# Ledger of designs, part 12: VHH binders against HTH-type transcriptional repressor CarH (carH)

Target 1, 299 residues: HTH-type transcriptional repressor CarH (carH), of Myxococcus xanthus (q50900)
Amino acid sequence: MAERTYRINIAAELAGVRVELIRAWERRYGVLTPRRTPAGYRAYTDRDVAVLKQLKRLTDEGVAISEAAKLLPQLMEGLEAEVAGRGASQDARPHAETWRESMLAATQAYDQPRVSDVLDEVLAALPPLKAFDEVLAPLLCDVGERWESGTLTVAQEHLVSQMVRARLVSLLHAAPLGRHRHGVLACFPEEEHEMGLLGAALRLRHLGVRVTLLGQRVPAEDLGRAVLALRPDFVGLSTVASRSAEDFEDTLTRLRQALPRGLPVWVGGAAARSHQAVCERLAVHVFQGEEDWDRLAGT
Short names: E, the ipSAE of ESMFold2; O, the ipSAE of OpenDDE; V2, 0.75 times the mean of E and O plus 0.25 times the DockQ between their complexes.

## First folded at step 1 (VHH)

Design f19 (framework vhh_7aqx_2)
Fold by ESMFold2-Fast, scan of step 1:
Structure f19 (fold): chain B 299 residues (1-299), chain A 121 residues (1-121)
Amino acid sequence: as target 1 above (299 residues)
Amino acid sequence: QVQLQESGGGLVQAGGSLRLSCTTSGFTFDDYAFSWFRQAPGEEREFVGAISWSGGSTDYADSVKGRFTISRDNAKNTFYLQMNSLKTEDTAVYYCAAEYSDFWSTDYDYWGQGTQVTVSS
């Protein structure tokens, strides 16, 4: 019986502002202080979404974000009154909450057929990226929180997580191939963390990019052979696990040498950000923000 | 309500040791990578060390490599910086930071308020 809140992906969609830009505005200008879920995810209210909409309107009209942020106190006085008077929500996403609760209840009961049925309903009702952002990612977060609090067992967590992962992989395989751009995506050698890579693949498909997803533990030579056969426009690599600068440089050097000269290589994830100087020296791009999605998509 | 709280700072003689702790609450500890940073008066914030979400990988600034060790205890939602062979140039405010594991994320999600370490000669 909590007040209505949205994850950052949903808030971004409702406001028409990319996630990376919301994070930048929050960090640099302090325009929002969203609540946090027990799992640490940002929780945006209808008021927060209204703030984002006003900032987008002002910046679209040519006002610098620093100046737009200064105008918020005046604008918020009007918005608070308007939000309070509006009543029922315009885009509450009631189905998303209902689907999540149904899957949680089915998971607690070990009702695998019911979890499957609800997943099918979600994927029939929402486009793939919305299904991920509004239902599947929040569900996995909620399951993690409940497991940590002891209200779900390890077996229940594994049951739902395995089914969700299978559906995400299926969505990638079912999506249209795209035609103007092709990317090959893989984890760094010995990298086991693949959730971020799956998220990147879904976003690139949303942008009309054809994605060949190779996943975990791809040796540099095998990546080189795949690239030679597929002739993609770029390679995207995920690296999350912390590595020494020496190990990171050795691994990235081998990857760079295995790939054709002049083929763009992009690296994302926490370890890439920790070793930006190495990436720059080896002529590898580090993903830095929203504008890079358009660069990857060739738009 | 998310919180990162440093402890274990204080005054120590050169050549001595200190163990810093960062206790966390309000998020799923196991999903996060953790780092330590430090800032001396009049200087920019400097990276000290990091540990991956799995604990399988660690990284250190060259200035502290071989002297400092980062570790994590998932059962206690706490991570640590063991500082050995301390030097006067290690004097700084030490900050803990947490970063959600996201392929396309570009920033640290949470920061502590800092703890003072002073190394006397």
Scores: ipSAE 0.000, ipTM 0.179, lowest interface PAE 11.7, mean pLDDT 77

Design f20 (framework vhh_7aqx_2)
Fold by ESMFold2-Fast, scan of step 1:
Structure f20 (fold): chain B 299 residues (1-299), chain A 121 residues (1-121)
Amino acid sequence: as target 1 above (299 residues)
Amino acid sequence: QVQLQESGGGLVQAGGSLRLSCTTSGFTFDDYAFSWFRQAPGEEREFVGAISWSGGSTDYADSVKGRFTISRDNAKNTFYLQMNSLKTEDTAVYYCAADLYGEDWTEYDYWGQGTQVTVSS
């Protein structure tokens, strides 16, 4: 039977992707090779529409189109297996929750080779941003909470955190540098928790944003000097460690005053979400979720 | 609302130079490739030059190679056509276009209204 095909306008409607973007993706990345009618018009199959939906999902998740194109063959293989009624993927491959549980158990046992094996499996199975959001960040959060409650030792926390950090740094080195918008990313003064900041840097680079990553323990006045020299389009700050409302307000006030009036400041992390009213009063944005990535990227 | 607006056209003598600008709004500039086309009186619209989304690749019609240079300024949402060593044959209305896909002009997403370039001798 002849395969069902759609014109580009209909394919765009079905996939939720603008016609202009489909043309750009075809021309530049070759991820789609739609059939051509004798008159030269594109004929998109159901598989082509599925490809467009996956590219939209990846770019909505913060992956730059060039990187999404590289990941597409692996993701389409999975979709074709699901359509074929394979169903064995749930038994054959662990879900994000199972990977986190396996790494936590291995960490408790000081089984560094097992932690390494599971991390490698995660990064082979998931795109970089999904690996971070669904597995690595939740794992680090769980480990941190268990360490604070006394159910994990300092050595166990250090073991898994250092292994995750090494992988995140490798992913950042492989990520596109970006050029069109410029963000400066730093932790709050005296903040040691950098994994969320590394994840933000990874996502923004995949969105084509140029990122200057200053890392942990950046004093307000040093951040101000860097911003004066670099003149970024925004500043992103990470704050995780619990602070009193008074200390948080004092610190954020000093940060706001150290930065140029009118420069957008974004704050993310558990402490920022705990003190949203303070952030609003000081005219700083609190990072809430996926919709904010487009705002940071200037889209 | 998407807009492309050309500027910089005018009268110039043979051997002279002109710089055309195309200012854009209503879309994410960095995601798109850009092209210049021209249409002389009584002729069909023809390709002049193109620049890729990254700016890392450029292409030109044989008639303008070595004389014209296309460039983009992502910070200004503007792209340019630097025209040097102008000839009488370069007289045309110049159009800017966004998201060059293929060689068929019908595949271009957005077009400017055009700017007249007249080269006298």
Scores: ipSAE 0.000, ipTM 0.123, lowest interface PAE 14.9, mean pLDDT 76

Design f21 (framework vhh_7aqx_2)
Fold by ESMFold2-Fast, scan of step 1:
Structure f21 (fold): chain B 299 residues (1-299), chain A 123 residues (1-123)
Amino acid sequence: as target 1 above (299 residues)
Amino acid sequence: QVQLQESGGGLVQAGGSLRLSCTTSGFTFSSYAFSWFRQAPGEEREFVGAISGSGGSTDYADSVKGRFTISRDNAKNTFYLQMNSLKTEDTAVYYCAAVTYYIEGGRTEYDYWGQGTQVTVSS
């Protein structure tokens, strides 16, 4: 065999299965036939490790090992594709991780053309929502953390954030319009943090919702006029920057009063979650997580 | 419903190893950064370690640097704290925490917390 192999103790560590259990599964259920070195040691391949991981998953879920062994041939069809995609080397990396590392390195070097090239590669390779979830949002989170800890400068953070923003806006404008539901999305009147709002817009477009994106710094009166003209099914608002309870309540009260009675209003972002009691009093929904996407989409 | 659930705590001898897991649900895992905190009786909650949304950056408290390793598995919506060379001073309730992917202005405020898991290190 020309492929990478591991001794039983390493295979056990990689699979999260005790050595004694691996020996028992081999002996009693024949789930693996590891090769032997000339010295008589067992040699486990990456495929063997994947088999062990799958058996552990099933037995942890309460499936008896004898039944898990019977299911193995069917489950291995998908698992062989996964193992092939990962490669044999520990130095091999998923494309998503490689793209994020490349963009981070280019950002540190102020290499704007390289950041642009990698962004184009990501968006050519992945559907928009997957690109956002697996590459762009994790990158932006990492950049924000590094800036906060002092390992990236303000200029480096701005460089990558502005480039990502431009691409997200382009993706939103390229998506087909929805027909059954319509949402108007905006930041709070004085709010400048819009990446979360852009991500929400992209997800709603993926769910078939027509989105009118008004963006940052929308005054309550202007939002009210837009809503009267567009007659959406809901309004979604983003608020991230820390605010006092009094300021938050004043702003949200003005927004609620500018909008038609009975129109659903949703608020997301860290500041909304910090002031949930105010939102409840003003009959405004706070975005709590994944289930709310279906509620917004009407599905 | 957003939920974080710790597991893997327990009793271990000084010099031993223990691996904590935090399983998450109700949000897009890859969009969040994750941290571990701990709290000993009568003490304030203290930072232990963090892993960025990309997984490309990790940070650790000086007291655990070189002994503890944080990692994430996006396919399983789970992140981990591998604790090696445990000391009696590591005895605490360990909490996992998650931060949203909002990046403008930098964000280290933790939106979601687990219920905690007890780690007891005997001499």
Scores: ipSAE 0.000, ipTM 0.140, lowest interface PAE 18.8, mean pLDDT 76

Design f22 (framework vhh_7aqx_2)
Fold by ESMFold2-Fast, scan of step 1:
Structure f22 (fold): chain B 299 residues (1-299), chain A 122 residues (1-122)
Amino acid sequence: as target 1 above (299 residues)
Amino acid sequence: QVQLQESGGGLVQAGGSLRLSCTTSGFTFSSYAFSWFRQAPGEEREFVGAISGSGGSTDYADSVKGRFTISRDNAKNTFYLQMNSLKTEDTAVYYCAAHRTIYVSSGEYDYWGQGTQVTVSS
C-alpha cells in the first residue's frame, strides 16, 4: 500500500487555496516540498493539504504568510496529536463555528433578536469577505440543507435568509466599486436563490472588479439589452435549483444567444456543476472553485 | 468530518467494464449533487458525469455518453460510475466530488475524494 497523492488542482480544491498562491508559497517560503510523480507532476499528500489549510486559516485571520510559516510546525504537531488521540477535533476557527451554531439554534427557536445580535457581532468582528466565507455562507448552506431535508420549516429558513440578505446587501453597497474589469451578474431565469450570487458580487468587488448586480428573475432578452448598454468584460450567471438536462440546455441556449458572440459567460452554482457537458458544448465557463476568482478578476 | 472515498478502480482490458463507488460521510447526502472527474497524465481535469440532488437529472461528457452511467443510492450515502466499453483513452485518475445544491459557495463547500486509478490496456 502506498500513500495517496493529489495533483495541484485537486490539492487547491481540497485546501481552498488558489493554485497560483500554492506555487508562490512553495517558491518564496518553502512551506512544503511536494513529491514529483514519474510523469513530472507535483504530488501533494494529505499532510500537504492539511498544511495548506492551516496556512489559509492563518493568512485569512490576518497573519502574514512569513509568520504563518513559522507557526506551522507547532500547529501541525497539535493536529497530529489530535489525530493520534482518535477523535479529538478542534476547529482552528472556534468563533466562526460558535456563531453559526448559535444562529442556527436561534433560528430553530424563532429568536429573531438573538439572530440579529449574533449577526451584529460577526460583522463587527470580521471583515466582509471573512464574515461571508466563514459564517454567513456556511450558515445559509446548513439552513438550506436542513430545509431541503425537512428538518427546518419554510418559516425558519425565511427568518434567517431575510436577515442575512439584508446584511449582505449592505456589505455589497459598502464594498469598493472597482475599476479594472466589469462584470454583470444575474440569476438564471426563474432562479430564486440569490445568496450565492450576492457573495460572488462581494468577492469580485473586493478583488477590484466593478459589478453590476441584476439579481433574480432576469429574462434572457432583458439581460441581452443590459449587456449591450453596459458592455461588460464578462457575464456571471447563478443557477442552484435542480433542472432537467433538457430545461437547463434550453435555458442556457437562450441566454447564450441573447448575449454577444465573443462575450465570456460564466455559470456558477450546483445546477451548473450538474450540467457541465451542456455548458462546455455552448462555450460557457463553469465556476469550479477558488482559482476561477482570479480568472474573473483578470488574473 | 467530511470524507469522500473512491473505490473500484484498477486494471482492465479495452472493451471491459468497471464500477466506481464514492462513499461519503459527514454531511446530509440527499442535499448534494455529485460528479465524477478524471485526470490523465499531462492533461487538465476533465468532467465525466453528474447527477442532480434529486437524482432526476444526469449529464455526461460527450466522450463517455452512452458508455458511462452515474447513479446514486441515498440509503447507502454512496454514488457510482458504471463504466462500460472502456477504451485506452479512458485511462486516468478518477475523482468524485460533492456539490451543495442550495447556494453558490466560495468553492470550499465542494468536497473531493482522493482519486482512484483506472488503467485500460489494449
Scores: ipSAE 0.012, ipTM 0.452, lowest interface PAE 8.0, mean pLDDT 79

Design f23 (framework vhh_7aqx_2)
Fold by ESMFold2-Fast, scan of step 1:
Structure f23 (fold): chain B 299 residues (1-299), chain A 121 residues (1-121)
Amino acid sequence: as target 1 above (299 residues)
Amino acid sequence: QVQLQESGGGLVQAGGSLRLSCTTSGFTFSDYAFSWFRQAPGEEREFVGAISYSGGSTDYADSVKGRFTISRDNAKNTFYLQMNSLKTEDTAVYYCAATRLIYSPEDYDYWGQGTQVTVSS
């Protein structure tokens, strides 16, 4: 991608951090090493702006800047983690398994207070993106598989999914509002699995992308109208439920036709990965992994 | 830094053909949709043709439909406008443009400097 750069005053505006504070953070904590123009002026990249946004978030939450600076490598690593949960911290993995097992056991027992307590522990111990990648997304995947195999009831699946959804929505509302690049995110028409879409929205917002989240049950024509009004840089679509190649192609064709010709369309989820050839024929990108987050964020 | 550079313009007789090229650098070519615009003396810039980021969709202004063809070569980071059956009304400065979104001239992220096409009768 082309390397965009900003002068300090623009970086300050984009990150929501005053110029004097950026200079202090650079000088005292070494959190950024911005490039310099031949004239000697600081040149901040989109990644530098994302770093500033993360530091602002942590300090606004009451974390001292010295501690925030120490957490930065972990947060930036988590920010670039894939939808598949890749990039998970080795140090956090033993705890992640214990938390997931505890929540699954509590769900089977209909122990809502225990599920809530463990969710609180997870969100206190891990940054939002790591909590999603290492605990919440794997838990939801396991719950879905157990429901499908008959070892978990519909009521148990609904209980834990609703509690996780509430926490993800809260995290999304607390995430920084992007100013630079704009994406519209929705599920395929009649797709009800929204947790992956919420996770994508959370990750993109932490990368500085403005996200308009339309969620589930958005008809193709309504998505088209929203896109004409909002004029986003891209559309991201989630599709999880299994379907035939014919049905998938029919649905994706209607979606492609409802959207402007030059608008990048990205599709993620299990069904998209199962039908990559159809996506390619219809001029739709399939989300494949880590580098695609940078493409979506324009970095 | 991002650059778009047009080439292939010039003088041609009515009924002739020209192929314009736009060579790009400084961004991931496959992530962008591309368009050609033109501007005749004293007129506003008008849309000529567009190709989607994948190459799977193209669109043309009614005045050039059937005569002009837009194409892209991802391996060369270059896209083209093949102009056939040229008319005197096609005389203009032609601009290449790149965007992730195609609506109007104001929506384009990057523009070339322009190349003159003159069609004589």
Scores: ipSAE 0.000, ipTM 0.212, lowest interface PAE 13.2, mean pLDDT 79

Design f24 (framework vhh_7aqx_2)
Fold by ESMFold2-Fast, scan of step 1:
Structure f24 (fold): chain B 299 residues (1-299), chain A 123 residues (1-123)
Amino acid sequence: as target 1 above (299 residues)
Amino acid sequence: QVQLQESGGGLVQAGGSLRLSCTTSGRTFSSYAFSWFRQAPGEEREFVGAITSSGGSTDYADSVKGRFTISRDNAKNTFYLQMNSLKTEDTAVYYCAAPLSYYLTQESEYDYWGQGTQVTVSS
């Protein structure tokens, strides 16, 4: 179900077509019917971007847009074959489950070379965001649950977590730097769980956001100084570890006070969702899901 | 880029109330913090009040605290300054402003300004 979507500005950049031209083509010729997020924003798929690229190619070659639009059924048949060939197939779901099961079994056996081989296979077969959404994040969740229940040892958990972290950091470094918005991402001052933050950084870079990643255990005062120097468009904070409502409110109050009053602050993770009322009182946004990526990327 | 248009200025008696509106154009209203400034004849522009992008935090100059209230309506792309218990010293041209960044306290942080609306408080 992890289908990649883009806001119009990103789709325009990827397709090499101006935003106003995409709107004109949509309005006058009905060449695209982009999905709408629950918030009402347009969501363009990889297929939509491919359609825009083909329309640009034809119009650059001198074909009138009205004629190019008439060729869409034929173009979409070819693009659907290409999109299917790029890994958008029904077979991807069985593979994702199989890869997760294989890595879990290898982890239980302390078979680090096997875990490594399966990770390499996943990253060769899937685009970065799909690899994270369909394989890596579910694997980490499953491993965490098994560790909590006593089914996996600390050593087994550390083995797979370290290997996944190394791959995720590599994917993040390979991601585009971004140019039109700037976010500073950090964990809560006493927070050690960073995988969700790394995943958020990867998603935002894919959406064209410049990300400054500060990582784990950043004190409020240090975050405040970094923000004043970097002057980002927003701050994103991750908090996963369970804490009391009082402790959560005290920590978030210090964070809010350390940051400029006009700067948007977003908080994600299990602890944030457990304390949404506190976030609302302190004028902090709680990350709820896919629709919020577009808000953070800005369009 | 954002454009700002003030409305609601006029003549009012001391002790009266007046509501200023600032209507914005552009796609980013909900992402912006907004501020009100004022300039009395022969004086420099001074900060009056600000509201954050979330609407959950407001800030006011000491001279207007308890009398003025800033609010926003994201559905209407409009933000407001409710002025109560007006004094003759409140007579000024009022400007709405949006910062280039989200840092609200410095005039130098603002590049987008409205045209200004005159408020005259008579005794």
Scores: ipSAE 0.000, ipTM 0.193, lowest interface PAE 12.4, mean pLDDT 78

## First folded at step 2 (VHH)

Design g1 (from d13 with L103W; framework vhh_7xy4_2; at its last look DockQ between E and O 0.01; V2 from the best seeds 0.00; counts 0 for: pae O 11.6 > 2, placed apart)
Fold by OpenDDE, look of step 2:
Structure g1 (fold): chain B 299 residues (1-299), chain A 121 residues (1-121)
Amino acid sequence: as target 1 above (299 residues)
Amino acid sequence: QLQLVESGGGLVQPGGSLRLSCAASGFTFSSYAMAWVRQPHGKGLEYIATISGSGGSTYYSDSVKGRFTISRDNAKNTLYLQMNSLKPEDTAMYYCARHPYYWSGTEFDYKGQGTQVTVSS
């Protein structure tokens, strides 16, 4: 998986350091050497953010930045152990499976406290996006499949889904606000699966995109009114549940009609991918993968 | 008072380039999409390009796509139009316009006095 990178504004926000100060520190003390994107923008890693946090901590404690810069290698050994511990946790796949199994077992037993405890472990061990991608999203997928197959009840599905949702909302709350590009996100009007949208919101926020999340059961006309008021750079729609091509087209047509013609509209989810031809006819972008996040972010 | 003041127009040879600027005042510039429109002599108003409030999205008419670039600096309250590969057909009065309904190619609530662009050999 490609190492997560942040623009300077996001890195600044994550570290609690002003952009100007980051630039000054880089220039004067060489404490960071961020990679540059093909477009020439600085790309900061989690490690870079950690360095910035450490420098901030030291300076807040009254240590001169010049001295803090000298101490940084020693401090980073511990941090790299922590980040390498977090980076070695990059392949938390084995742990991820264990966590998912634990939560599923707890769910089957209607043991909410246990589900909560495991969620806490996951979020303590993994960065937000990694937690979502490697643990939460797969969990929800599995829960959905088991429900569909009759191995989980509706109550059990609701139990775990609501708990995961609460955690995602918390992660969103803690995520950078975004200042540059603005996206309005909503589910299809009758879509019941919100978690994909929440995950998308989380990813976009961490990419520095301002997100207005409207959630579920938003009528097309109301979405249009919201977009009129907010004037976003794009609209993102989520549709997961399978539907007929006709129903999909009808719904998407209604949505597209309610939205500005020139405004980029994106649709994500399994249903969207299954109806790509309809999306193309309506000039709607189908989210396909990692490269599209950059497009959405305008990077 | 809301003001839009265009500048940068002039005489240029075919194939040449110009950069237009529009200074905005009297409103929160970053809260509004902005557009460039043009009016050739004896013709109606033609839509050229729009940029969202944040600058994250741009839209172009087919007539200028690939040649013109709309941009903005919200810190300076300024809208720009970089015009490359200019053609005689691009000769017109160019206007900066506030475009709050940026999905509508024809609805502008305010436009400047304009700057003349003439492309001639």
Scores: ipSAE 0.000, ipTM 0.259, lowest interface PAE 11.6, mean pLDDT 87
Fold by ESMFold2, look of step 2:
Structure g1 (fold): chain B 299 residues (1-299), chain A 121 residues (1-121)
Amino acid sequence: as target 1 above (299 residues)
Amino acid sequence: QLQLVESGGGLVQPGGSLRLSCAASGFTFSSYAMAWVRQPHGKGLEYIATISGSGGSTYYSDSVKGRFTISRDNAKNTLYLQMNSLKPEDTAMYYCARHPYYWSGTEFDYKGQGTQVTVSS
């Protein structure tokens, strides 16, 4: 995963420093040299935000910015140690809960523009895979559970899920194209929950895998026809909704039988982990964790 | 730093019960699905129960369904496993693990140190 970066307005908000002041500090004192995105605008790292916070603190205490800038080498040593020791997910934790809370409140009010604004903020602030893991997936789970319990309407659930789906599709379009391996991804027949599959597609694209994404509710026969035409290196299937052991085995048997012998078949999602013995008997791999991404990607 | 600490294991007779706990720290606990996995002596890891980040969805392996109950308390960052009707084949080291819910790319080497459960007689 790439180092997190921020546009100047987000960096300003995180550091508590006005945008115009950041630009003035850069221009007159050379305290930051932000990288540029492929689109040409400045990208600020977590380190840059930490530097801005320290400069803000010192100047609030009455230290001239020129003097604060001279202290940077020692400040940077401390900041480097803190950044290295905290890890990427640690810096995102307070914001992740706040973002989810804001989106839930906006959803309850049918405030689509606000949900959109917060989603854009999340995706500007976090690498795509962390945004999915720490904000988007938990939000979708929370919204779905509230809908099932009657705390949210179906319209509220759709409001959020449609907007999240649009953002995931956009992230997929922006992700690197793969070259050295090809996976076909689909949900189980009658499986409506597509978001985990989109997350898996996003992760595989970032590992260099070419992904053909078939989406929701793919009948076994149709999957078989697609696989015959596409000749992928593997098939990845998502199953989230709870199923009895008998229903799961019947469905997976039909899927396995529709696919060429010897083609690797993987199953992911919460329901797959609950039925590992069935998957083993049918020679289907259950996705377990990080090492399995490498096996799927062939790296 | 990320920590998962299991407790509550021990010796029990067949048919008995135990309750395992796992204290989590160093990550946003409520954002992650969690699992209990076990490792019988000399064998690989077996996933036995999974719970969503909110606690609203659970899944169980066939070997423990109806006997074990997974739960969590997000206010205390703690995961639980209630084990009833224990059998000798349940003897294993039990681990708390952070686990991907939707193929999200969650790293797996976040299993704890484990707690031994021994069912004998």
Scores: ipSAE 0.014, ipTM 0.482, lowest interface PAE 6.9, mean pLDDT 80
ESMFold2 (binder alone), look of step 2: mean pLDDT 85; pTM 0.860

